# Ledger of designs, part 45: VHH binders against Asparagine synthetase domain-containing protein YML096W

Target 1, 314 residues: Asparagine synthetase domain-containing protein YML096W, of Saccharomyces cerevisiae (q04489r210to523)
Amino acid sequence: YEVTSEIDLNFTSLSEVSKNLYAVLRDSVKKRVESIHPRHIENSPIAVLFSGGIDCSVIVALICEVLQENDYKCGKPVIELLNVSFENPRTGLFPSDTPDRKLSINSAKTLQNLYPNVDIKLVEVDVPYDEYLKWKPFVINLMYPKQTEMDLSIAIAFFFASRGRGFLTSLNGERTPYQRHGIVLFSGLGADELYGGYHKFANKPPHELVEELTRQINNIYDRNLNRDDKVIAHNGVEVRYPFLDEYVIKLSTAEIPINFKVNKLILRKVASQYLKLDGISSEPKRAIQFGAKSAKMTKDGNKHGTDLLKENRN
Below, E stands for the ipSAE of ESMFold2; O stands for the ipSAE of OpenDDE; V2 stands for 0.75 times the mean of E and O plus 0.25 times the DockQ between their complexes.

## First folded at step 19 (VHH; framework vhh_gocatamig_d2)

Design M3 (from L3 with Y106H; at its last look DockQ between E and O 0.57; V2 from the best seeds 0.00; counts 0 for: pae E 2.3 > 2)
Fold by ESMFold2, look of step 19:
Structure M3 (fold): chain B 314 residues (1-314), chain A 122 residues (1-122)
Amino acid sequence: as target 1 above (314 residues)
Amino acid sequence: EVQLVESGGGLVQPGGSLTLSCAASGFTFDYYELAWYRQAPGKKRELVAGISRSGYTKYMDSVKGRFTISRDNAKNSVYLQMNSLRAEDTAVYYCARRTPYASEQHGTFDSWGQGTLVTVSS
């Protein structure tokens, strides 16, 4: 694929481009929901890797719109939003402290209010440090041949999120243990590469952004999918990637002006204009929040520090 | 009914020690992170110490090395051992159950005790 260098300085096409992106992205989600056998939808949830950010929230909203077009025997289909947070002894962060968890709670509330006829469950996948250490060697082996600390931080977050063991929390704060039941899992992978979501690219001049996004989308299989698919498949789920639909990529690369791909401007516009996600579309997005939280545990974390802090005399 | 009942506060001399206790009931204790907060007159409530579900701890800078938080899941209790007390430690101390569902004003907590007063004075 080749990303267009077209610039729309006055944003005169923003409305038309937003409408076209909404349409093709909705069709991508629709195909991926409707390919799930109706018996599965009626008997098990659809799962979503959920950080509370715009990528996954758009996907959830589109799934809900597609589900509302159907009359199911159960009457109320279920979506499981899988949000992972790590206990990090080096930084002192608990799962409840992570920005990702706080954002996910607010975004889930927004989605639940918009779609009361879908049972949207936020599954809080809290990962104790001991459990991280227990599974770390196993995940390293699964992600072979990838061996970087950044790869590990991403893969281990996906491992625990897709395992889906955590809690549901009621409005009054009561927690109930919960295990993911959905076998089809939707992922927002691709949005950063298509719409300029990575932090390190936020201030690039247009010509450099064109080159970088072209490289990113053409290499996404090698960089992301192969590593993550092996880890996620271990947990018995099939992953769907609506942003990586051929027609979504074609429209996104060829027909969306490059200046609409700064910090996901075009995707935020779709979210606000067509999906009523105004609050979420304005939220800050950190492109590597999973990796950054996990990376600090791996690169700079030290079991020694945790043990010393727990001693009553030292 | 969620209950967090603090005890162990009182008057103590500078340099002294005190152990605060918090008895929890009405919820599954093991599912939650816990913390101690304090509020001095005219000040905002501030986090003193937190303890994760697995027992990892964190502390505000001014109490590191002097205070120790611990939990006993069998007794549904969380404790704050306070050593080398200073006048600035004078406050009402609150035991809190941590969740990310608290309002922005309450941080990550959804339930609080009534507090126990600690006064550090000559």
Scores: ipSAE 0.501, ipTM 0.781, lowest interface PAE 2.3, mean pLDDT 81
Fold by OpenDDE, look of step 19:
Structure M3 (fold): chain B 314 residues (1-314), chain A 122 residues (1-122)
Amino acid sequence: as target 1 above (314 residues)
Amino acid sequence: EVQLVESGGGLVQPGGSLTLSCAASGFTFDYYELAWYRQAPGKKRELVAGISRSGYTKYMDSVKGRFTISRDNAKNSVYLQMNSLRAEDTAVYYCARRTPYASEQHGTFDSWGQGTLVTVSS
């Protein structure tokens, strides 16, 4: 894929481009929802890796639209939002304290209000520190040959998410244990690579951004998919990537001006214009996606996401 | 109904010790993080100490090394051992559990009881 170097300084094409992106994203999600076999049932709901950010929220909204258009079952369809939060004794953050958890709660409420005909369940996957340590070596082996701290942070979050053990919290604050049973999991992977979601890109000149995004999307299979697929598949779950649909990628790379791919501007426009996600769309990107803070969970000091893992593989 | 009942407060001299207890009922105790808050007259309520489900603890800086939070799941109780008490520790102390709602003022904790008064005075 080649990312276009086209610049629309006056944003004259923003409305049309956002419309087209909405259309292809919707179709991507529809295709992936409708292809689920057996048919979606109450005890096998669709699940979404959910950080509360714009990427995941857009996917959830689109899934809700598809479910409302199709009668898959008798009754209210169910969607599980899987939010993983780690206990970090070093920082003093408990699972309930993490920025991602807080954001996920707010975003889930927004989505629940927008789609009252869909049973949207926020599954709070709380990971104690001892549980993290217990499974860390296993996940490290599973994600091989990836071996960075960032890889571990992401992989282990996906491991616990796909395992599907967590809590539901009612409006009155009552917590109940919850075990998911669905076999399909949706990921927002690709959104950052397609629409410039990384903070380090925000100040890049257009030509550098084009090069970087071109590199990111073309390397996404080797860099991310292999890792994520292996980890999630271990738990008997299939992961689906709506943003990595062929038509989504083609349109996004070739037809969206590069200046619309700064801080996911185009995706935020789609979210606000077509999905009524204004509150979520305006939320600044937080550096902490899916347990990125887990990289610093060890008491042994200043690890960077780019650092290689020091622990020997068992 | 969710209930948190604090006890153990009282008058103590500077340098003294006191143990607060909180008895919880009306919910599954093991499923929640817990905390102690305090509020002095004319001041905002502040987090003193927290304890996770697994037993990890956190403290505000001014009480580190002096206060210890602990929990007993079998008794549905959380405790705050306070040593080397100071005049500035004078406050009403509240027990709290995790809430599904995040707030800037109270973090992720709610369901406070009536509180127990701790007075540190010579």
Scores: ipSAE 0.795, ipTM 0.910, lowest interface PAE 0.6, mean pLDDT 89
ESMFold2 (binder alone), look of step 19: mean pLDDT 79; pTM 0.796

Design M4 (from L3 with P100K; at its last look DockQ between E and O 0.49; V2 from the best seeds 0.00; counts 0 for: pae E 7.9 > 2, grease 25 > 24.2)
Fold by ESMFold2, look of step 19:
Structure M4 (fold): chain B 314 residues (1-314), chain A 122 residues (1-122)
Amino acid sequence: as target 1 above (314 residues)
Amino acid sequence: EVQLVESGGGLVQPGGSLTLSCAASGFTFDYYELAWYRQAPGKKRELVAGISRSGYTKYMDSVKGRFTISRDNAKNSVYLQMNSLRAEDTAVYYCARRTKYASEQYGTFDSWGQGTLVTVSS
């Protein structure tokens, strides 16, 4: 793919472009929901990797729109929002205190209010430090040949989120154990690469942004999906990536002016204009591994995401 | 009904020690983070120490190294060992069940005990 260098200084096309993106994203989500057999939807939830950010919230809203189009006779459809938080032994941060958990609670409530006829469950996947240590060597083996600290932080967070063992918390604060039941798992992967969501993309001149986004989307399978697919297959779920639909990528690279791809401006416009998600955070969406604090689990605090992993298997 | 009952408070000299206990009932103790808070007269209630369900702890800066929080899941109890007590530690101490970080869009809250008074005075 080749990202257009077009700049629309006056934002003349913003309304038309956002409408086109909404339509293509909706079709991408609809296709991926409707390929699930209807009896499975009636008997089993759809799961979503959920950080509370705009990417996953857009996906949840679109899933809800698709589910409400259908006449399911067995009561409310169920969506499981899988949010992972790690204990941090270095800082004493509890899983309940992580920034992603706070954002996820707020975003889940917004979605629940918008779609009262869908049973949207926020599944709080709290990972104790000793549980992290127990599974760390196993995940390192699964992500081979990837070997960086950033790879580990992504893979381990994805592993626990997709395993889906956590708690539901009622309004009264009562927690009950909960195990994910959904076998189809939706991911917002791709949105940062398409719409300039990583913090490092902020403030780049347009021609540098064009080059970087072109590189990111063409490399996404080698960098992200090969690692994540191996980890996800272990947990027995099928993952779907609506932002990586061929028509979404074609529209996003060729037809959206580059100045609409700073801090996901075009995606935020779709969210506010067509999905009533004004209350969802406008901060850059963090990758699951950074918002879940897995990248900072080392006690020495000096490691960076690109550092090579030290051998720690037996 | 959630019930948290603090005990072990009292009058103690500076440099002394106390152990606070909290007996919990009416909920599945193992599912929750527990904490001790305190409130001095005219002050806002503040977090003193917390303990996760797996036993990892955190402390406010002024008590780190002097106070130790612990839990006994078999007895549904959480404890605060307070050593090297200072006059500034004088407060009512509350045991709390922590649910999660509360947000403006959700009506979540911690559950509280009645409190136990600790007075540090010559």
Scores: ipSAE 0.067, ipTM 0.558, lowest interface PAE 7.9, mean pLDDT 79
Fold by OpenDDE, look of step 19:
Structure M4 (fold): chain B 314 residues (1-314), chain A 122 residues (1-122)
Amino acid sequence: as target 1 above (314 residues)
Amino acid sequence: EVQLVESGGGLVQPGGSLTLSCAASGFTFDYYELAWYRQAPGKKRELVAGISRSGYTKYMDSVKGRFTISRDNAKNSVYLQMNSLRAEDTAVYYCARRTKYASEQYGTFDSWGQGTLVTVSS
């Protein structure tokens, strides 16, 4: 894939491009929802890796739209939003205190309000530090040959998410243990790579951004998918990637001006214009627990996401 | 109904020790993070200590090394051991359960008890 270097300084094509992107994303999600066998019933709901951010929120919204069109025959369809939060000894944060958890709660509420005919369940996966340490070596082995702190942070979050043990919190604040049973999990992977979601890209000149995004999208299969698939598959779950649909990638790389790929501007436009996710679309990208924050869980010194894991895999 | 009942407050001299207890009922105790807050006259309520479900603890800086929060799930109780008490520790202390909804504010809890008064005075 080659990312276009086209610039639309006047944003004259924004409306049209956003419409086209919405269409291909919807189709991508529809295809992936409808191909689920057996169809999701109460005991086999669709699950989404959910940070509360724009990427996963867009996916949830699109899934809801598809479900509303097709699944009224078997009652209220269920979607599980899997949010993982870790105890962090370094920061002193509890699972309920993490920015991702807070964001996920707010975003889930927004989605629940938008789609009352869908049973949207926010599954709060709380991971104690001791449990993190317990499974860390195992996850490191699963994600091999990837060996960075960032890889571990993402992999271990996906491990616990796909395992699907967490809590539901009712409106009155009552927490109930919850175990997911679905076999299909949706991931927002690809959105950052397609639409310039990384903060480091925000100040790059257009030509550099083109090069970087081109590199990222072409390497995503080797770098990210292998890691994620291995970890998630361990728990008997199939992961689906709507943003990595062939048509989504083709349109996104070739037809979206590069200046629309700064801080996911085009995705935010789709979210606000077609999915009524204005509140979510305006939220700045925060370091999600899947990223840099999770990498700094250890009491040991200033670890960076790019750091290699310590050799002692014990 | 969610209930939190604090006890153990009283008058103590500077340098003294006191243990606060909170008995919880009306919810599954093991599923929640818990905390102690305090409110001095004319001041805002502040988080003193928190404890996670797994027993991980956090403290405000001024009480680190002096206060210890703990929980007993079998007794549905949370405790605050306070050592080396100072005059500035004088406040009504409240037991709290984690809020049902995440707040933008760090350390937000709900389901407050009536509180127990701790007075540190010579």
Scores: ipSAE 0.765, ipTM 0.894, lowest interface PAE 0.6, mean pLDDT 89
ESMFold2 (binder alone), look of step 19: mean pLDDT 81; pTM 0.811

Design M5 (from L3 with R98Y Y106H; at its last fold request DockQ between E and O 0.57; V2 from the best seeds 0.00; counts 0 for: pae E 2.03 > 2)
Fold by ESMFold2, look of step 19:
Structure M5 (fold): chain B 314 residues (1-314), chain A 122 residues (1-122)
Amino acid sequence: as target 1 above (314 residues)
Amino acid sequence: EVQLVESGGGLVQPGGSLTLSCAASGFTFDYYELAWYRQAPGKKRELVAGISRSGYTKYMDSVKGRFTISRDNAKNSVYLQMNSLRAEDTAVYYCARYTPYASEQHGTFDSWGQGTLVTVSS
């Protein structure tokens, strides 16, 4: 794929481009919901990797719209939002303190208010440090050939998130243990690469942004999917990626002016105009290891994300 | 009904020590992070110390090295050992479930007891 270098300084196409993006995103989510066997849709929840950001919130909203089109005879459909947070001895932060948890609580409330006919459950996947240590060697083995501290911090967060063992917290603060039941897991992967979601893209001149986003979307399988799929599949779920639909990528790379891809401007426009997600945070997305606080989990503060893992793994 | 009952406060001289205790009931203690807060007259309530489900701790800067929070899951209890007390530690101390992320949309969580008064006076 090649990202267009077109610039629309006056935003004259913003409304039409956002309409077209909404349409292809909705179709992408629709076919990924409808390809779930009908027996499973009616008998089990749909799960979503959820950080509270705009990309996963758009996916949840679109799933809810698709579910409203379908007649269910057996009550309210259920969506499980899987949010992971780590006990981190290095930072002293508790799982309840992490940025992704705070964002997820607010975003889940917004979605629950918008879709009262869907049972949207925020599953708070809190990871004790002892549990992290227990599974660390196993995840290192699964993510081969990836072998850096950064790879581990990302993979371990997805491993525990997709395992989906945590708590539901009621309005009065009461926590109830909960285990994910959804076997289909939706992921917002691709949105940052298509719409310029990372802080490091800020203030790049347009030609550099075009080059970087083109590289990112063409390299996404090697960088993210290979590592993430292997780790998530262990937990017995099938992952679906609406932003990586071929029509979404083609429209997003070829037909969206580059200046609409600063801090996900075009995706935020779709969210506000078509999905009523004005209340979702506008902050640029953190990488998962910093949002869930899985980065540099050891008390050895001298490690860097590019350091090779020191442990022998088989 | 969720209950957290504080005890152990009193009058001490500067440099003295006290142990605060908190007995919890009406909820599954092991599912929660816990904390001690304090409120001095005319001041805002502030976090003094917190303890995670696994026993990892955090402290406000002014009490680090002097105060120790601990929990006993078998007794549904949380404790605050206060050493080297100073006049500025004078406050009513409250035990609570730790909840830094409560939002106005989700409602407020209210689990405060009556507290236990600590007075540090020469």
Scores: ipSAE 0.532, ipTM 0.783, lowest interface PAE 1.8, mean pLDDT 83
Fold by OpenDDE, fold request of step 20:
Structure M5 (fold): chain B 314 residues (1-314), chain A 122 residues (1-122)
Amino acid sequence: as target 1 above (314 residues)
Amino acid sequence: EVQLVESGGGLVQPGGSLTLSCAASGFTFDYYELAWYRQAPGKKRELVAGISRSGYTKYMDSVKGRFTISRDNAKNSVYLQMNSLRAEDTAVYYCARYTPYASEQHGTFDSWGQGTLVTVSS
């Protein structure tokens, strides 16, 4: 794929482009929801990796729209939002303190209010440090041949999130242990790569942004999917990536001006214009390892993301 | 009914020690992060110490090295050991549990008890 270098300084095409993007995203989500076997739908099969950001919020909203239109269940359909948060000894943060947890709570509330006819469950996946240590060797083996500290930080977050063991909290503050039931897991992966969502992109000139986004989208399989899919699949769930639909990618790369891909401006436009998601935070996205605080899970300040893991494979 | 009952406060000399206790009932104790707050007269309530479900702890800077928060899940209790007390530690101390839905904002702590008064004075 080639990312266009076109600039629309007057934003004259913003309305049309956002409309087109909404259409292809809607269709992408729709076909992925509708392809779920009906018997599975009866068992509330849908979960979403949920950081609280605009990408996963858009996915949740679109899923809700599809569910409402098709009435897949006798009763209120269920969507599980899987939010992972780590106890990090380096930072001293509890799971409740992480940026993603805080964001997820707010975004989940927004979505719940928008779609009262859908049972949206925020699953708080809290990962104590001792549990992190316990599963760390297993995840290292699972993500092979990836073997960097960054890979571990990301993989282990997906491992625990997709496992989906956590808590639900009622409005009165009562917490109840909860195990994910969804067998299909939706991911917002691709949104940041398509629409410049990462914080590191915020100050790049247009030509550099074009190059970086081109690189990101074309390498997304090798860098991310081959790692993440293995880890998530271990937990018995199938991952679906609406933003990686061929029509979404094609339209996004070729037809959306580059200046609309600053901090996911175009996606935010879609969200506000078509999904009433104006209340979702406009902050640039943190990568999962930073949002969930799974990065550098030691007091050793000398570790870098590019460092290779120690040889401890079984 | 959710209840948190603080105890152990009192008058102590500077440099002295106190142990505060909080007895919890009406909820599954093990499922919650817990914290001690304090409020001095004319001042805002402030987080003193927190403890995670696994027993990981955090402290405000002014009490680090002097205060220790701990929990006993079997007794549904959280404790605050306060050593080397200072006049500035004088306040009503409250225990609380964390909940993400206590306010429209980010998660906060709720289920405040009556508090226990700690007075540090010569």
Scores: ipSAE 0.823, ipTM 0.919, lowest interface PAE 0.5, mean pLDDT 91
ESMFold2 (binder alone), look of step 19: mean pLDDT 79; pTM 0.793
OpenDDE, look of step 19: ipSAE 0.799; ipTM 0.913
ESMFold2, fold request of step 20: ipSAE 0.408, 0.411, 0.489; ipTM 0.725, 0.729, 0.763
ESMFold2 (binder alone), fold request of step 20: mean pLDDT 78, 79, 79; pTM 0.782, 0.786, 0.784
OpenDDE, fold request of step 20: ipSAE 0.809, 0.818; ipTM 0.911, 0.911

Design M6 (from L3 with S54T A102S Q105E; at its last look DockQ between E and O 0.65; V2 from the best seeds 0.00; counts 0 for: pae E 2.8 > 2)
Fold by OpenDDE, look of step 19:
Structure M6 (fold): chain B 314 residues (1-314), chain A 122 residues (1-122)
Amino acid sequence: as target 1 above (314 residues)
Amino acid sequence: EVQLVESGGGLVQPGGSLTLSCAASGFTFDYYELAWYRQAPGKKRELVAGISRTGYTKYMDSVKGRFTISRDNAKNSVYLQMNSLRAEDTAVYYCARRTPYSSEEYGTFDSWGQGTLVTVSS
């Protein structure tokens, strides 16, 4: 894939491009939802890796739209939003304190309000520190040959998410244990790579951004998918990637001006214009626990996401 | 009905010690994070200490090394051991249960006890 270097300084094509992107994303999600067999709504709810951010929120919204069109015959469809939060003894943050958890709660509420005919469940996957330590070596082995702290942070979050053990919280604050049983999990992977979601890209000149995004999208299969697939598959779950649909990638790389790919501007436009996600679309991208915060869980000094894991695979 | 009942407050001299207890009922105790808050006259309520479901703890800076929060899940109780008490520790202390819907950075709590008064005075 080659990312276009086209610049639309006047944003004259924004409306049209956003419409086209919405269309291909919708189709991508529809295809992936409809291919789920057997659709036993009660026994196989769709799950989404959910950070509360724009990427996963867009996916949830699109899934809801598809479900509303197809599943009215079998009762209220269920979607599970899997939000993972870790206990961090170093920072003193509890699972309930993490920015991702807070964001996920707010975003889930927004989605629940938008789609009252869908049973949207926010599954709070709370990971105690001891459990993190217990499974860490195993996850490290699963994600091999990836060996960075960032990889571990992401992989281990996906491991616990796909395992599907967490809590549901009612409106009155009552928490109940919850175990997911669905076999399909949706991921927002690809959105950052397609639409410049990483903060480090925000100040890059257009030509550099083109090069970087081109590199990222072409390497995504080797870098991210292998890791994620292995970890999630361990729990008997298939992961689906709507943003990595062929048509989505083609349109996104070739037809969206590069200046629309700064801080996911085009995706935010789609979210606000077609999915009524204005509140979510305006939220700045915060470092998702999947990345920088989880990497700093160990008492051992200032680990960076780019750091290699310590060799002692014990 | 969710209930939190604090006890153990009283008058103590500077440098003294006191242990607060909170008995919880009406919910599954093990599923929640818990905390102690305090409110002094004319001041805002502030987090003193928190404890996770698994027993990890956090403290406000002014009480670090002096206060210890703990929980006993078998007794549905949370405790606050307060040592080396100071005049500035004078406040009504509240036991609290986590609310998952708070927008605050360190979370808020949706259930409160009636509080117990701690007075540190010579």
Scores: ipSAE 0.759, ipTM 0.894, lowest interface PAE 0.6, mean pLDDT 89
Fold by ESMFold2, look of step 19:
Structure M6 (fold): chain B 314 residues (1-314), chain A 122 residues (1-122)
Amino acid sequence: as target 1 above (314 residues)
Amino acid sequence: EVQLVESGGGLVQPGGSLTLSCAASGFTFDYYELAWYRQAPGKKRELVAGISRTGYTKYMDSVKGRFTISRDNAKNSVYLQMNSLRAEDTAVYYCARRTPYSSEEYGTFDSWGQGTLVTVSS
């Protein structure tokens, strides 16, 4: 794929481009919901890797639109939003303190209010430090040959999210233990690469941004999917990536002006214009990039995210 | 019905010690982080100490090394051992069940006790 260098200085195409993106995203989600094998349908098969950010919130909203077209004979369809947060003794950050958890609660409420005929469950996956330590060596082994600190941080967050063991919290603050039922997990992976979501992209000149986004989308399988598939599949789930649909990528790379791909401008436009998600804001990086804090949870906490992991001897 | 009942407050000399207790009922204690907060007259309520579901602790800077928070999940209780008390520790102390459903002014909690008064004075 090649990202266009086109610039639309006056934003004259923004409305038309956002309409076209909404259409192909909706089709991508629809294909991925309707292709779930019939043997799973009765057991609430849908979950979403959820950080409360715009990427995953758009996916949830589109799933809800598709489900509203379906005829359910005996009850509300269920969507499970899987939000992970780690206990961190060294920083004193408890799961309830994390900005990502707070954002996820607010975003889930917005989605629940928008779609009252869908049972949207926020599953709060709190990971005790002892559980992190117990499974860290296993996840390192499972993600081989990927061996950086950044790979570990992403993989271990995905591992615990895909286990889906957490709590539901009622309106009065009461928690009940909950185990996910969803076996098809939807992920917002790809949105950062397509629409310039990483913070470091915000100040690049357009030609450098074109080069960087082109490189990232063409390499996304090697960098992210191979690692994530192995870790997630261990917990008996399948992951689907609506942003990585062939037609979504083609439109996003070739037909969206590069200046609409700064800080996800085009995706935010789709969210506000077509999905009523004006109030949702935050970067999805916080949950996925917990690794800097997980690396600091070890005795060797001054490593860079790209450093090679040592064997878990010390 | 969620209840948090603090006890153990009183009058103590500077340098003295007190142990605060909080008996919890009406919820499954093990599912929650707990904390002690305090509020001095005319001041905002502030976090003193917190304890995670599995026993990890945090403290405000001014009480580190002097106060110890602990929990006993079998007794549904949380404690605050207060040593080397100072005049500025005078406040009403509140036990709280923490959740991320919090107001902008107070920490991450949704339930408070009625409080127990600690007065540090000669």
Scores: ipSAE 0.423, ipTM 0.748, lowest interface PAE 2.8, mean pLDDT 81
ESMFold2 (binder alone), look of step 19: mean pLDDT 79; pTM 0.787

